# VHH binders against q8wuj3r1227to1361: the designs that were tried, part 17

Target 1, 135 residues: q8wuj3r1227to1361
Amino acid sequence: NDFAYIEVDGKKYPSSEDGIQVVVIDGNQGRVVSHTSFRNSILQGIPWQLFNYVATIPDNSIVLMASKGRYVSRGPWTRVLEKLGADRGLKLKEQMAFVGFKGSFRPIWVTLDTEDHKAKIFQVVPIPVVKKKKL
Short names: E, the ipSAE of ESMFold2; O, the ipSAE of OpenDDE; V2, 0.75 times the mean of E and O plus 0.25 times the DockQ between their complexes.

## First folded at step 13 (VHH)

Design u8 (framework vhh_6qgx_2; at its last look DockQ between E and O 0.05; V2 from the best seeds 0.00; counts 0 for: pae E 11.7 > 2, placed apart)
Fold by ESMFold2, look of step 13:
Structure u8 (fold): chain B 135 residues (1-135), chain A 120 residues (1-120)
Amino acid sequence: as target 1 above (135 residues)
Amino acid sequence: QVQLVESGGGLVQAGGSLRLSCAASGFTFSSYAMAWFRRAPGKEREFVASISTSGDSTYYTDSVKGRFTISRDHAKNTVSLQMNSLRPEDTAVYYCAAVPDSLDWEYDYWGQGTRVTVSA
C-alpha cells in the first residue's frame, strides 16, 4: 500500500513520502491552488505546521487529504479533519482519504473513508460551492 | 551548517532521573518547534515529546506523560528533556529534532542521538 495520490479533474498529485498529502481547491472556480505533504515526524508531535497551513487556507476551499504508507493515524493533528467537516471522535484506521471544506458551513459531500487496507473516495463537487438552502 | 547536538545521556537506575540537552546552531532557533524522539534496539524511532516555537505548548506520548518534561531556552538555543521515574523500557537512543515554521519539510533537522540506559 505504498501507492497513493490525489486526482483532481484528471490531474494526479502524487505523494513522495509516508504521511499525509493535502490538495486545496478554490471552491469558486474549482482550480487547485496548493499541494503540500506532511511527513510522519510532523504528525506525531504538535503539528503547528499543519495547523498553520490549514488556518491560512482561504474560506470556501475544498480540501483533499490522503494517507501515504503507514501514517500516524492518531494524535492532535487529526483535529484538522474535524475543522474541515469530519465527524467528531472518528478514529482513523491505517489508511484514509478525505474530501473536506474550509468555510462557514458543512457541505453534504464532505466524506471521510478510512480502512486498514485501502481508502478511496470518488466525489463530484458542485462548483461554485454554495450553501444549500434546503438543509 | 545546521547542527543539533544531544548530550546528557548515560546509565541510570530504574526510578532515577536524567536530563537531556540539545544545542542548536546554524539556523534561527526561535522559528522552529523542537521535539525528542527515541529508538530502542530493534524498533523504529518513536516520538517522545515536542514543544512549540514559543514554548507555550507541549505534547507527550502517553507512555511518558507525567514523568518527562520538555523545555526550551531561546537565549541559549537549547531544548531539554527532564526524565523522571525512569523505567527499563525508556532505554533507547534519544534524538533531538527541529521542525521548521514553514511548510518546507525538506529542512527538518536531526541530531546524532544520545544513549540512555535504565537498569533494573
Scores: ipSAE 0.006, ipTM 0.163, lowest interface PAE 11.7, mean pLDDT 75
Fold by OpenDDE, look of step 13:
Structure u8 (fold): chain B 135 residues (1-135), chain A 120 residues (1-120)
Amino acid sequence: as target 1 above (135 residues)
Amino acid sequence: QVQLVESGGGLVQAGGSLRLSCAASGFTFSSYAMAWFRRAPGKEREFVASISTSGDSTYYTDSVKGRFTISRDHAKNTVSLQMNSLRPEDTAVYYCAAVPDSLDWEYDYWGQGTRVTVSA
């Protein structure tokens, strides 16, 4: 149950760390600009590292997250998910996959999958990311 | 009233051991990850160790790995720091803190600290 990865346009970004894997995509050009991982111990003990990392992400970035192994079900770090467009009432379980957005609006394609054993998202995101009016 | 009370500090020779304790009250202890920080003379406060809400995950600054162990007791609402193989550079005031639960990412609660002095 510890198998997890993020794939962007056919390229996989594996992680050896249990916790949350993050991949950042430029919302204008659609290229991967950074990727990293945060161990569970960091998420629970020093979540400000994740906060600082997210703070350094440029606006108009697509932010992908996936859990590897068992992750923290609750904690201050979950505020980052909300910042990236997750629902405030999100229910975390044991696994998660997340497509978020850092910017001044919440795209409709922002999505979070949470499960006890597995979580998966297959998402097509239009580039460039633009604010759309809900009809 | 929220309180964090550190104890266990003192003077110890290099290579010695100390066990710090932090007694927490006035908040839901089980809802917070806990951490130890320290401030050496003339230096900024630095992170030492942290432990998850459940106690099953721990994190340490590199300089204390293998020497320090953080633990918590939910029944007693305490957090402890076992410090072995102490070095002069470990000399500092040690503070107990509860991990922040707000977007400002500042630790919510701090104790008064307990002084640890390691002589050469």
Scores: ipSAE 0.016, ipTM 0.368, lowest interface PAE 6.6, mean pLDDT 84
ESMFold2 (binder alone), look of step 13: mean pLDDT 82; pTM 0.831

Design v1 (framework vhh_7ubx_2; at its last look DockQ between E and O 0.40; V2 from the best seeds 0.00; counts 0 for: pae E 11.4 > 2)
Fold by ESMFold2, look of step 13:
Order: structure tokens, then sequence, then C-alpha cells
Structure v1 (fold): chain B 135 residues (1-135), chain A 118 residues (1-118)
């Protein structure tokens, strides 16, 4: 079955459309501040809606993404993942799950799981999110 | 002001080749990612390929390696080399400036028509 959702502290955020869903969590208090989705047609075209959405996410925010449907479109939208801490040059497969961060540093818990048939991440993130010293 | 002007389209037989150009002005071309998009009559836009400011490229799998994106930063020009053209490649092809910074606004050219038929 095509079963796609994001769960935060026991609350599920199901996807209503094929494409990606996004949940934003405030990194200071750990509260969900937004949930939205982007259809594959938006991801394939000129994805200004997604770019604008990400640009307006406050600094120190945890950003969760998950794909829904047979496959996620590849294209220029994937630069968003790099902005949120994914490694540059990482190749998406047909499915993805992502835990990212918008801020001035890259936390060690940022992770992307991508596979042709399913992707999932289970993660505990420390709140508040703080930068560790480089040693 | 930002301008993008495509050229190089036309009528070509199946199996033929075309090279599309996109002349850019009004911005620092070498600093931006650039993208080719096509749109057939009655269909939505279809992303073809993107080239990063550093020269790396991404391509949609639907072209099966027949199309190659490139750029010449000295001439402020983006290219799309198309080979082994098929009737289903018939569309309006246009270039677009992609984001190197986040913006709700993007620029595209008016496009150049490619028609593949006998």
Amino acid sequence: as target 1 above (135 residues)
Amino acid sequence: QVQLVESGGGLVQPGGSLRLSCAASGFTFSSYWMTWVRQAPGKGPEWIAEIYSGGDTMRDDSTKGRFTISRDNAKNTLYLQMTSLKPEDTALYYCARDLSEWSPFDYRGPGTQVTVSS
C-alpha cells in the first residue's frame, strides 16, 4: 500500500497528494509551526512555491519531508534539500524521507533516506537545537 | 532588466539534431543556475535539464541521454544540444533562470519552437 505520513511526538500528518509533504518544527520549543505539501507537477516545473516556502521558514527550524506516491519528481527543487543540510550531489531515488534543519549550522542528526520502493526515518532530536563546538 | 532570448528552433525530421541557444542579459549569468523547460500544446511544462553555476548538470530521464545542457559564461549563453529527435519532442522550448538565492519570482524567455515531423 501507498502509506505516507510524518509523525511528530505522536501526532500524524498524512499526505493528501502525490509529491512531497513538509512539516516545520520550531527548534527552540519543539512545536509544529506549519504543514504543507507540494504536488509532483509543481516539483517538475518552476518550483517558485517551494522555494518561497523554504525561504520564509524561520532560522532554527527542524524541517521534515516525506514523499508520497509511486515516485518523487527529480529536478531543480532538490537544491532545497542541500539548503536544509543534505549532502551536495546526493542522488534521489523514487522515494525519500528527510530530517533537515534551517539555520546557520548543520546538526549531526540531519539525514536523508532515499530508496526506489520506500523510505523512512525514525529520529529523536534534542530540543532546544544548539550548535556544538568544533573539536 | 533581466532578459532571456531563445533561438535555434525550427522544423527538423525525425532522427535529426538541433542546438538551442539562450542569450542572457541584465544579470550576472555565471552566478545563476539555468534550466531548459519544454511545453507541448495542451500539456503542462516539462523540465528537461539544469546546469549549476559550477557546471554540474541534472537531466530528466525521459530524454534518455539525447539532450545535453551546457553553458558558456564568457558569452552569457545557455545551450541545449538535442540529438535523435522524435515527434514527441515537438514543443516550445524555453530557458529559465533558476535560484541561486531564494525568491518567489523567476524569469523565463519567450521560447523557441521545435517541430519534429516528416
Scores: ipSAE 0.000, ipTM 0.181, lowest interface PAE 11.4, mean pLDDT 74
Fold by OpenDDE, look of step 13:
Structure v1 (fold): chain B 135 residues (1-135), chain A 118 residues (1-118)
Amino acid sequence: as target 1 above (135 residues)
Amino acid sequence: QVQLVESGGGLVQPGGSLRLSCAASGFTFSSYWMTWVRQAPGKGPEWIAEIYSGGDTMRDDSTKGRFTISRDNAKNTLYLQMTSLKPEDTALYYCARDLSEWSPFDYRGPGTQVTVSS
């Protein structure tokens, strides 16, 4: 099963590569600013490309990720999900869909879906993304 | 100062076993994912296994079922038990601290050489 895609505001961002697909959205204006994919060969090794890419993502960015095909579900690369707001100690399965956030806080809408055969997230993220402090 | 020191490597025959150790210091060992990485001559580094607390992960390839990662937080030590060693396991084995921020491995030791040869 190689079917996987990310759609933002009606626009699909396909990937032809097995691995993970990443789409980055500006958290202020809600526009897609970049998208890329990381192949299994990268995920299986030292995923410096992934970490470098994520490091260049501006703060206050919404980061969408989805697996395609038999992606590498284990390894150091999964730490990037924690950085993007996923719970520590997460266990990935055969398929993964993720809505993360790069910033100084963890929004409540950060979501990771892991399934053995299918993962899907459908949600609305408020734009602009703001941190609310309890006074 | 963060320090990692690997030990336990050596020359073994195919089918043999080795237990690698990594002594950690200079940081809160129990708070970090720890990883074994190896690099064979002419090849890039590859991770073998990682462990936090009951959340260990082995790479599902040629090492599956043969290698076991473990840790003793009281001793600040990481272990890699290797069994049924093969010539293709020959490599320099590193202990690496997994940094969850922007790099998977911000610190590693000098490595311990494992050579599997008849």
Scores: ipSAE 0.024, ipTM 0.391, lowest interface PAE 3.7, mean pLDDT 86
ESMFold2 (binder alone), look of step 13: mean pLDDT 78; pTM 0.776

Design v2 (framework vhh_7ubx_2; at its last look DockQ between E and O 0.02; V2 from the best seeds 0.00; counts 0 for: pae E 10.0 > 2, grease 24.4 > 24.2, placed apart)
Fold by OpenDDE, look of step 13:
Structure v2 (fold): chain B 135 residues (1-135), chain A 118 residues (1-118)
Amino acid sequence: as target 1 above (135 residues)
Amino acid sequence: QVQLVESGGGLVQPGGSLRLSCAASGFTFSSYWMTWVRQAPGKGPEWIADIYSGGDTYRDDSTKGRFTISRDNAKNTLYLQMTSLKPEDTALYYCARDLSEWSPFDYRGPGTQVTVSS
């Protein structure tokens, strides 16, 4: 299945290549600040491009990811999911949809969906993103 | 003890086909990701494909279109069907158990040699 997309507030962000699509949203303003994709060929090797990209994402950013086609589900690049709040030890399958967060805490709405043939997340993320502290 | 034993390798001409098998024992086979990897002379190990219950993934398009990974949990056996073989496919092929993303190949077999040559 080659059909995959990310939509934010009615705007679709297409990807033309198999691999992982990424959309970054400012957690305060709720606006898309960047989007890109990483091909399987990048994910297969040392995915320095992905690591560098994620490293440059500002804190307090919502990070959306979706796979297109049969993405590479194994490799060092999967570490980025944990960095963005995914649970440890999850096995990736053929398709992936991910809502992550770049920051010092893990919001409860962080979600990773993995399926053999499809993955889908329909989710409302509260803006602004704030860590609640008990007084 | 965990054991993996590959078989089915051999010498084939370009365009030929081979079916590799991996017999697993000593662990709950159905509970683990299984992987085929290969190592060509002078090159490092290269994973080809992996499979869990029904989902499989392949390293690249060069093999995805020609190679098919499958498993029979009842027989504790992993398979790699290879078609349209090329000289570049010449390598020692290993069956490996995937423990996790952080420790992908905790066990592997001794390997089976695949040689593609005219």
Scores: ipSAE 0.015, ipTM 0.278, lowest interface PAE 7.9, mean pLDDT 84
Fold by ESMFold2, look of step 13:
Structure v2 (fold): chain B 135 residues (1-135), chain A 118 residues (1-118)
Amino acid sequence: as target 1 above (135 residues)
Amino acid sequence: QVQLVESGGGLVQPGGSLRLSCAASGFTFSSYWMTWVRQAPGKGPEWIADIYSGGDTYRDDSTKGRFTISRDNAKNTLYLQMTSLKPEDTALYYCARDLSEWSPFDYRGPGTQVTVSS
């Protein structure tokens, strides 16, 4: 395969440039509300465009991310993954795929797959996304 | 302008308790996730805890059961309740705003010093 994509309910969201792709899904209805990409030049340094984009994502949103090509796998932008539910201290490899959540809680289905050769997640997410009873 | 000002640090005996406060201004505090970080002399920064806008918290296991993060959105204030303090807890403690605009210098206050010694 010669490109990366994110697929939601049979619809594919490809990316044309190296970097990361982001798809946002409304957690109440399960509908895709945006798709965007952040090329490597944006991910280096302090990527204001990515930070602003994530800040404007509505609460209770499912956030999918996938790498394309040789992406910038280090730097301040990776903190976004932790804020969307990835484990703290994460170390990204050459490829990554991520199912995260922007909201006031961390669902159990939040998942990061990162490997040198490929990263792939197949995930079923309960809709609507609701806070489970806390322990 | 965004401002975060930590307070409540000081010199305490081992086994003591201390509550740190972080006064926030210049942004809608209730909309942001907040965090506490500490840095001991000669070491890198150490994450302590996050608190999400809805009140859920996430803590590093090393301080589990001794430190509790909380927030009061009506007062724009973040708290860290520390108990059973040990000399290894000696550090400069910072609060930080999570997501959107962060940088090591712009997303934290000046810090409040906690020193635990007999």
Scores: ipSAE 0.006, ipTM 0.224, lowest interface PAE 10.0, mean pLDDT 74
ESMFold2 (binder alone), look of step 13: mean pLDDT 78; pTM 0.771

Design v3 (framework vhh_7ubx_2; at its last look DockQ between E and O 0.16; V2 from the best seeds 0.00; counts 0 for: pae O 8.4 > 2, placed apart)
Fold by ESMFold2, look of step 15:
Structure v3 (fold): chain B 135 residues (1-135), chain A 118 residues (1-118)
Amino acid sequence: as target 1 above (135 residues)
Amino acid sequence: QVQLVESGGGLVQPGGSLRLSCAASGFTFSSYDMTWVRQAPGKGPEWIAYIYSGGDTMRDDSTKGRFTISRDNAKNTLYLQMTSLKPEDTALYYCARGLSEWSPFDYRGPGTQVTVSS
């Protein structure tokens, strides 16, 4: 559908533009440290803004992503999902939700949900050592 | 310093074929993903195909399978084989370095012009 949000510890982070929404949580403290959106025009070509953004995320960070509207579901930007723990070769459908991690290991809670109607993840992140979180 | 140089463009008739090459230097080519992108006059950039460092590929379905990306790591060269060319394929085609490590970078070549017309 056209609506999307990411919720962390009761606070919602809505998206106003079609594309993808990204929320970064510090894995040590459990605080949201960044909230950014990447509209379709950025995703369509060479998405250097997204690549550089993810490159600067500190290690030991939880990275949440959610689609908004009719997002660009293919292309080089999807490589970012693989670097954050998604399986290679998974075809994104019309909606997606993702819980990933940037760090030296791949936690078992890394999750991608993608479907034509709705994509939703409820997640408590027990690793790293931080307060429980809601996706 | 990273350098990418495209070649193989030119004027071609509708229905024709071209093979574009991208010569890479200044980095460990085999360690990086690579991609081809095009930009037509008055339009935004459009990725064409992406090849992982390990050789697997990802293609945009808009070309309907007419374009094939490949790489030769021994020659530090990226290729784009184009067939069944149409006038709407007229664009500047350039190669770019993709993800390999989380180092900040944004490297692309100057591009090679492909013009498809009668």
Scores: ipSAE 0.160, ipTM 0.495, lowest interface PAE 4.7, mean pLDDT 77
Fold by OpenDDE, look of step 13:
Structure v3 (fold): chain B 135 residues (1-135), chain A 118 residues (1-118)
Amino acid sequence: as target 1 above (135 residues)
Amino acid sequence: QVQLVESGGGLVQPGGSLRLSCAASGFTFSSYDMTWVRQAPGKGPEWIAYIYSGGDTMRDDSTKGRFTISRDNAKNTLYLQMTSLKPEDTALYYCARGLSEWSPFDYRGPGTQVTVSS
C-alpha cells in the first residue's frame, strides 16, 4: 500500500516520498506549524535527521506521523515515538499511524496504530493541550 | 569526557564467531541506552541492535538470529556476540551512546574492524 496522508481539520498534507510523514501542530492554538517527511532510505540507516527534527519541535506540540510505502524500517528511529509519548519497546510493522505529543507529560489521547498493510487513526485532540489534574 | 572504545574485531572465516566489546567511560553508563552500528565500505552506516538502560533490546531482523547485544553495567561494557558470520558482515563496527537528537557518531568509538573471508 503506497497511499498515506495526514489530514488536519479538513486539510490534507500529502507526501510523494516513501517513508514517514510528519505534521506538527501547535498545542495551544491548534495551528499546523510544520510539515515534513523522512525517506525510508534515511530511516534504514541512522536517522539522526529525524531525531534532530523532533528535537527542534517546540514543547506542547501535537505530532502526527504516517508511513507511506511498502517498507517502513523498524529501527532505532522508533525511539522518537517514545519521546512523543508512545510506549517503550514498540514493535512496528510495515505501516503506522501515530498521534503523539512533545511535552512534559503524556496525554491520554496519544495513540499508535501499526499494521502490515494499513494503519489509520481518526481522532479528535483537545486544544489547548493541558495537563489535567485529578480532582 | 565521553569515551567509547571498541575491541574484539578481526579476521574470521564464514560461519565463525566474534564477541565485540565496548568500554565506556566519562559518563554514567548504566543510565544510557547503547547501540551497535556498522559501516561497510561504500555503504552508509546501519544499525545492528540497541539495548535500553534497563536491558531490553531491539535488533535488526537481518542479524537477529545471529547477533546478540548485551551489557554489563558493573563493567561499563557493551557487548555484541556475533555467530554464523557471513562475508556481508564485513564492516567497521561502532558502539554509540544512546539514541538522541544528535548523530550517534557524536558519541561513538573509533570502531573495530570485522572481516569475514574464506
Scores: ipSAE 0.040, ipTM 0.443, lowest interface PAE 3.6, mean pLDDT 86
ESMFold2, look of step 13: ipSAE 0.072; ipTM 0.423
ESMFold2 (binder alone), look of step 13: mean pLDDT 80; pTM 0.792
ESMFold2 (binder alone), look of step 15: mean pLDDT 79; pTM 0.790
OpenDDE, look of step 15: ipSAE 0.014; ipTM 0.286

Design v4 (framework vhh_7ubx_2; at its last look DockQ between E and O 0.41; V2 from the best seeds 0.00; counts 0 for: pae E 9.5 > 2, grease 24.4 > 24.2)
Fold by OpenDDE, look of step 13:
Structure v4 (fold): chain B 135 residues (1-135), chain A 118 residues (1-118)
Amino acid sequence: as target 1 above (135 residues)
Amino acid sequence: QVQLVESGGGLVQPGGSLRLSCAASGFTFSSYWMEWVRQAPGKGPEWIATIYSGGETMYDDSTKGRFTISRDNAKNTLYLQMTSLKPEDTALYYCARGLSEWSPFDYRGPGTQVTVSS
């Protein structure tokens, strides 16, 4: 099953490449600021392109990821998910969907879905993204 | 400065074994995850295995079961035990510190050559 897409506020961001699709949302304004994809060949080798891309993502950004096709589910690249709020030691499968956050804290709504054949997340993220403190 | 130096490569027959070592210096070795990567002629870099600071390991499927990554933090050394070697394992093998966002290639050694041939 090669069907995969990311949709933000009714707008779809399709990918033609097997691998990982990424959509970045501004955490303050809630608009999509960038989107790209990383092929399996990138994920299989040294994924510096992915790391570089993630490094350029502004803080306070919501980062959406979805796999397409038989993406490479293992490798150092998976650490980017941890950087974006995923739990350490996560086990990826044949499909994944991820809602992450780049910032100084880990929002509770960070979510990773992993399945052998499908992964799906339907989620509402509050905008603007702020760190809540107990009074 | 960060330095990594691989050793242990060589020529082996198919089915043979090799143990690669990587001497690390210039950083707190125990705090970083480390990996082995290889590059065969005409091919791009290929990830082999990762060992995290906590000792957890992860392997590429192509080498899983034959290769074992380990570390000795007291010696600041990373290891790759290779068994059941195949001609397709012929490559330059690199030790690399956990990838940084901006310097993914700055934290690996010059590599050690592994050649598997009859």
Scores: ipSAE 0.016, ipTM 0.343, lowest interface PAE 6.4, mean pLDDT 86
Fold by ESMFold2, look of step 13:
Structure v4 (fold): chain B 135 residues (1-135), chain A 118 residues (1-118)
Amino acid sequence: as target 1 above (135 residues)
Amino acid sequence: QVQLVESGGGLVQPGGSLRLSCAASGFTFSSYWMEWVRQAPGKGPEWIATIYSGGETMYDDSTKGRFTISRDNAKNTLYLQMTSLKPEDTALYYCARGLSEWSPFDYRGPGTQVTVSS
C-alpha cells in the first residue's frame, strides 16, 4: 500500500521516503541516465533543487515520475509536469505516476495517472524518440 | 539584463489591504510564468502564488481567498492584491520569474517590505 517504485526494462528504482521519485532515460538509446528523489521538505514552497535538476536534463529525454506515500500534491513544483507534457491546470490526487518528455515536442505517449489510492502506468516507448506526423 | 523591481510595501494595520507591483524588464514577460514569494524574519522563503503565461493561477492555502495574483503583459507588470492582512503576513515580498530551459530560475527582485502591526 505504501510501496512505490519505477521499473525500467526489469530494473526497479524504489523510494524510501515520501515524496517524488524521478528516473531519466535517454530518448536516443533508451538507457537510464539518472535517478533521484525529492522528499516533501524539498517540494514545499519553491523547490529550487527540483527546478535546477529538471533544467539540466538533456533534450530528448524520457522523464518518469512516481509519488511515494503522502506527497506534496500542490504547489509550484507541479509546473515541472506541465513542462514535461502534462496538461495545464491538472489536479493531482493522493497518488501519481507520470511518463513525460523533455524536448521540443509532446509525444503521444506522455501520460499522467493520478488517483486517491493507486496510480500506475505501464508503457512501451518507441526508441529512438522522434517527432511523428499528426493524424 | 533581467530586472525585477517590487514596490508597494509598507506598514499597515491588521485587517488592512495592500497592493504590490513588480516591474519586469530584460525578457519577454508574456512568455514566462511569474510568482510571488515571501520571507519572514528567521524563516525560509515561502511560496505564495503563481500565474502562468496563459493566465491560470495557483495559490498556497494560507493566502488563498485573501491574496490575488494578476499580471498586465502590456505593462510588463505583476501584481499581488492582499486583503485581510494579519501580523503573520509580515515579510519581505519578492516577485520571481518561473522556470525556463533557457535561463536559471534564480531571477528575483530585491523585495518590498510588508509590515502588519497595530
Scores: ipSAE 0.006, ipTM 0.228, lowest interface PAE 9.5, mean pLDDT 76
ESMFold2 (binder alone), look of step 13: mean pLDDT 82; pTM 0.814

## First folded at step 15 (VHH; framework vhh_7ubx_2)

Design w1 (at its last look DockQ between E and O 0.23; V2 from the best seeds 0.00; counts 0 for: pae O 6.3 > 2, placed apart)
Fold by ESMFold2, look of step 15:
Structure w1 (fold): chain B 135 residues (1-135), chain A 118 residues (1-118)
Amino acid sequence: as target 1 above (135 residues)
Amino acid sequence: QVQLVESGGGLVQPGGSLRLSCAASGFTFSSYDMTWVRQAPGKGPEWIAYIYSGGDTMRDDSTKGRFTISRDNAKNTLYLQMTSLKPEDTALYYCARGLDEWSPFDYRGPGTQVTVSS
């Protein structure tokens, strides 16, 4: 069902393992450039694989994340969400969905939904992603 | 060359206390988040506590507030104060450099053994 996959412009990106699914979209042209998942064993300890993956994402990228099943909702890996625009110190619940951004600014559409029973985001993101002046 | 060296482990009775230290060198310690992780024999690694470069902390709820992470940036040292120790806390404890500016947790020390036995 909806919390078990990511959909971009009609294309679904399924996940096969409990953990976190990630889809990366180029913010200049809106194309999906990467799709991967991180199982709980990677998230549990020191997740170099996740950190290195995110470090290689080009600036000006939209980063989508969604939980699958019983995922590891605590630990150092959650620092990645903060670096992609999530609020610091929020606790993840048993389900999550996230629309984030890797770049020099924080777009207003960056969104985290986390709940014990379901988490879902439907979002339309302007392309190309550009910095907007605050009111 | 990044170096992390843990100390302060050992054998302790249930209910006892230990303070672990992690001496850091080869990088600007004050600019990095730091963390403590433990690994018991035959188990996967388990995150214990995390401290941001700015001093805020997060800790694993499973320790029920028994473990406190702290840092002394003037001495380039990370600490873990452990109290009310239980046999289930027996593990190899190691410190690791945290994520700052997309520099991942790519360095850890060899660890210090903590054994809680009656």
Scores: ipSAE 0.082, ipTM 0.433, lowest interface PAE 5.9, mean pLDDT 77
Fold by OpenDDE, look of step 15:
Structure w1 (fold): chain B 135 residues (1-135), chain A 118 residues (1-118)
Amino acid sequence: as target 1 above (135 residues)
Amino acid sequence: QVQLVESGGGLVQPGGSLRLSCAASGFTFSSYDMTWVRQAPGKGPEWIAYIYSGGDTMRDDSTKGRFTISRDNAKNTLYLQMTSLKPEDTALYYCARGLDEWSPFDYRGPGTQVTVSS
């Protein structure tokens, strides 16, 4: 019985419950500004909690999400991931790792992994997050 | 005026199949995401499946293997193909325009009754 976790610059943010763990990083300074979790039971019953939380995340934030468990939510809430840069038509499984971005553009490093029992992302994100210009 | 009208419901035996239709009018159907929702007596509404304007879909796990959502933009029609029906599938089935707060869930039809009973 292993739960999802997020590690940022050597600091681990473990989760003790099935559901979605969220870590928010300031895109300008690169520091963690918030850490929270949503239990599967809450997401299924009151998905708006996640919607509201995401709405409060400041723009130019890197948003990390990890989910593990048999009863991972697979509903309209997944649109949150799209809002944070994921592709449409997500097919979530029992585990999910996500590096997203809340802002006015979609960075190329936004990544979603939905591999069962192996969802994992190791990624270096440059700080500050800036919009790249097209040549 | 935006209108959604469901049809295709009825009484079926367990294991049976039904195909629900939702006729849309009063808006550019092809530009909107659409959702099927159902509500059984004494229970709250529950989503079944939704389909993006682009055609991608998401389905609830409880019905994913038995129900299929699709759309025909040329006919302004949303479909729900139901197979292997169970008594617990008995409910009023609604089609709705939208998905969530990012694709506002703003209109639904009056619903079509599906009753699964031996």
Scores: ipSAE 0.020, ipTM 0.325, lowest interface PAE 6.3, mean pLDDT 86
ESMFold2 (binder alone), look of step 15: mean pLDDT 79; pTM 0.782

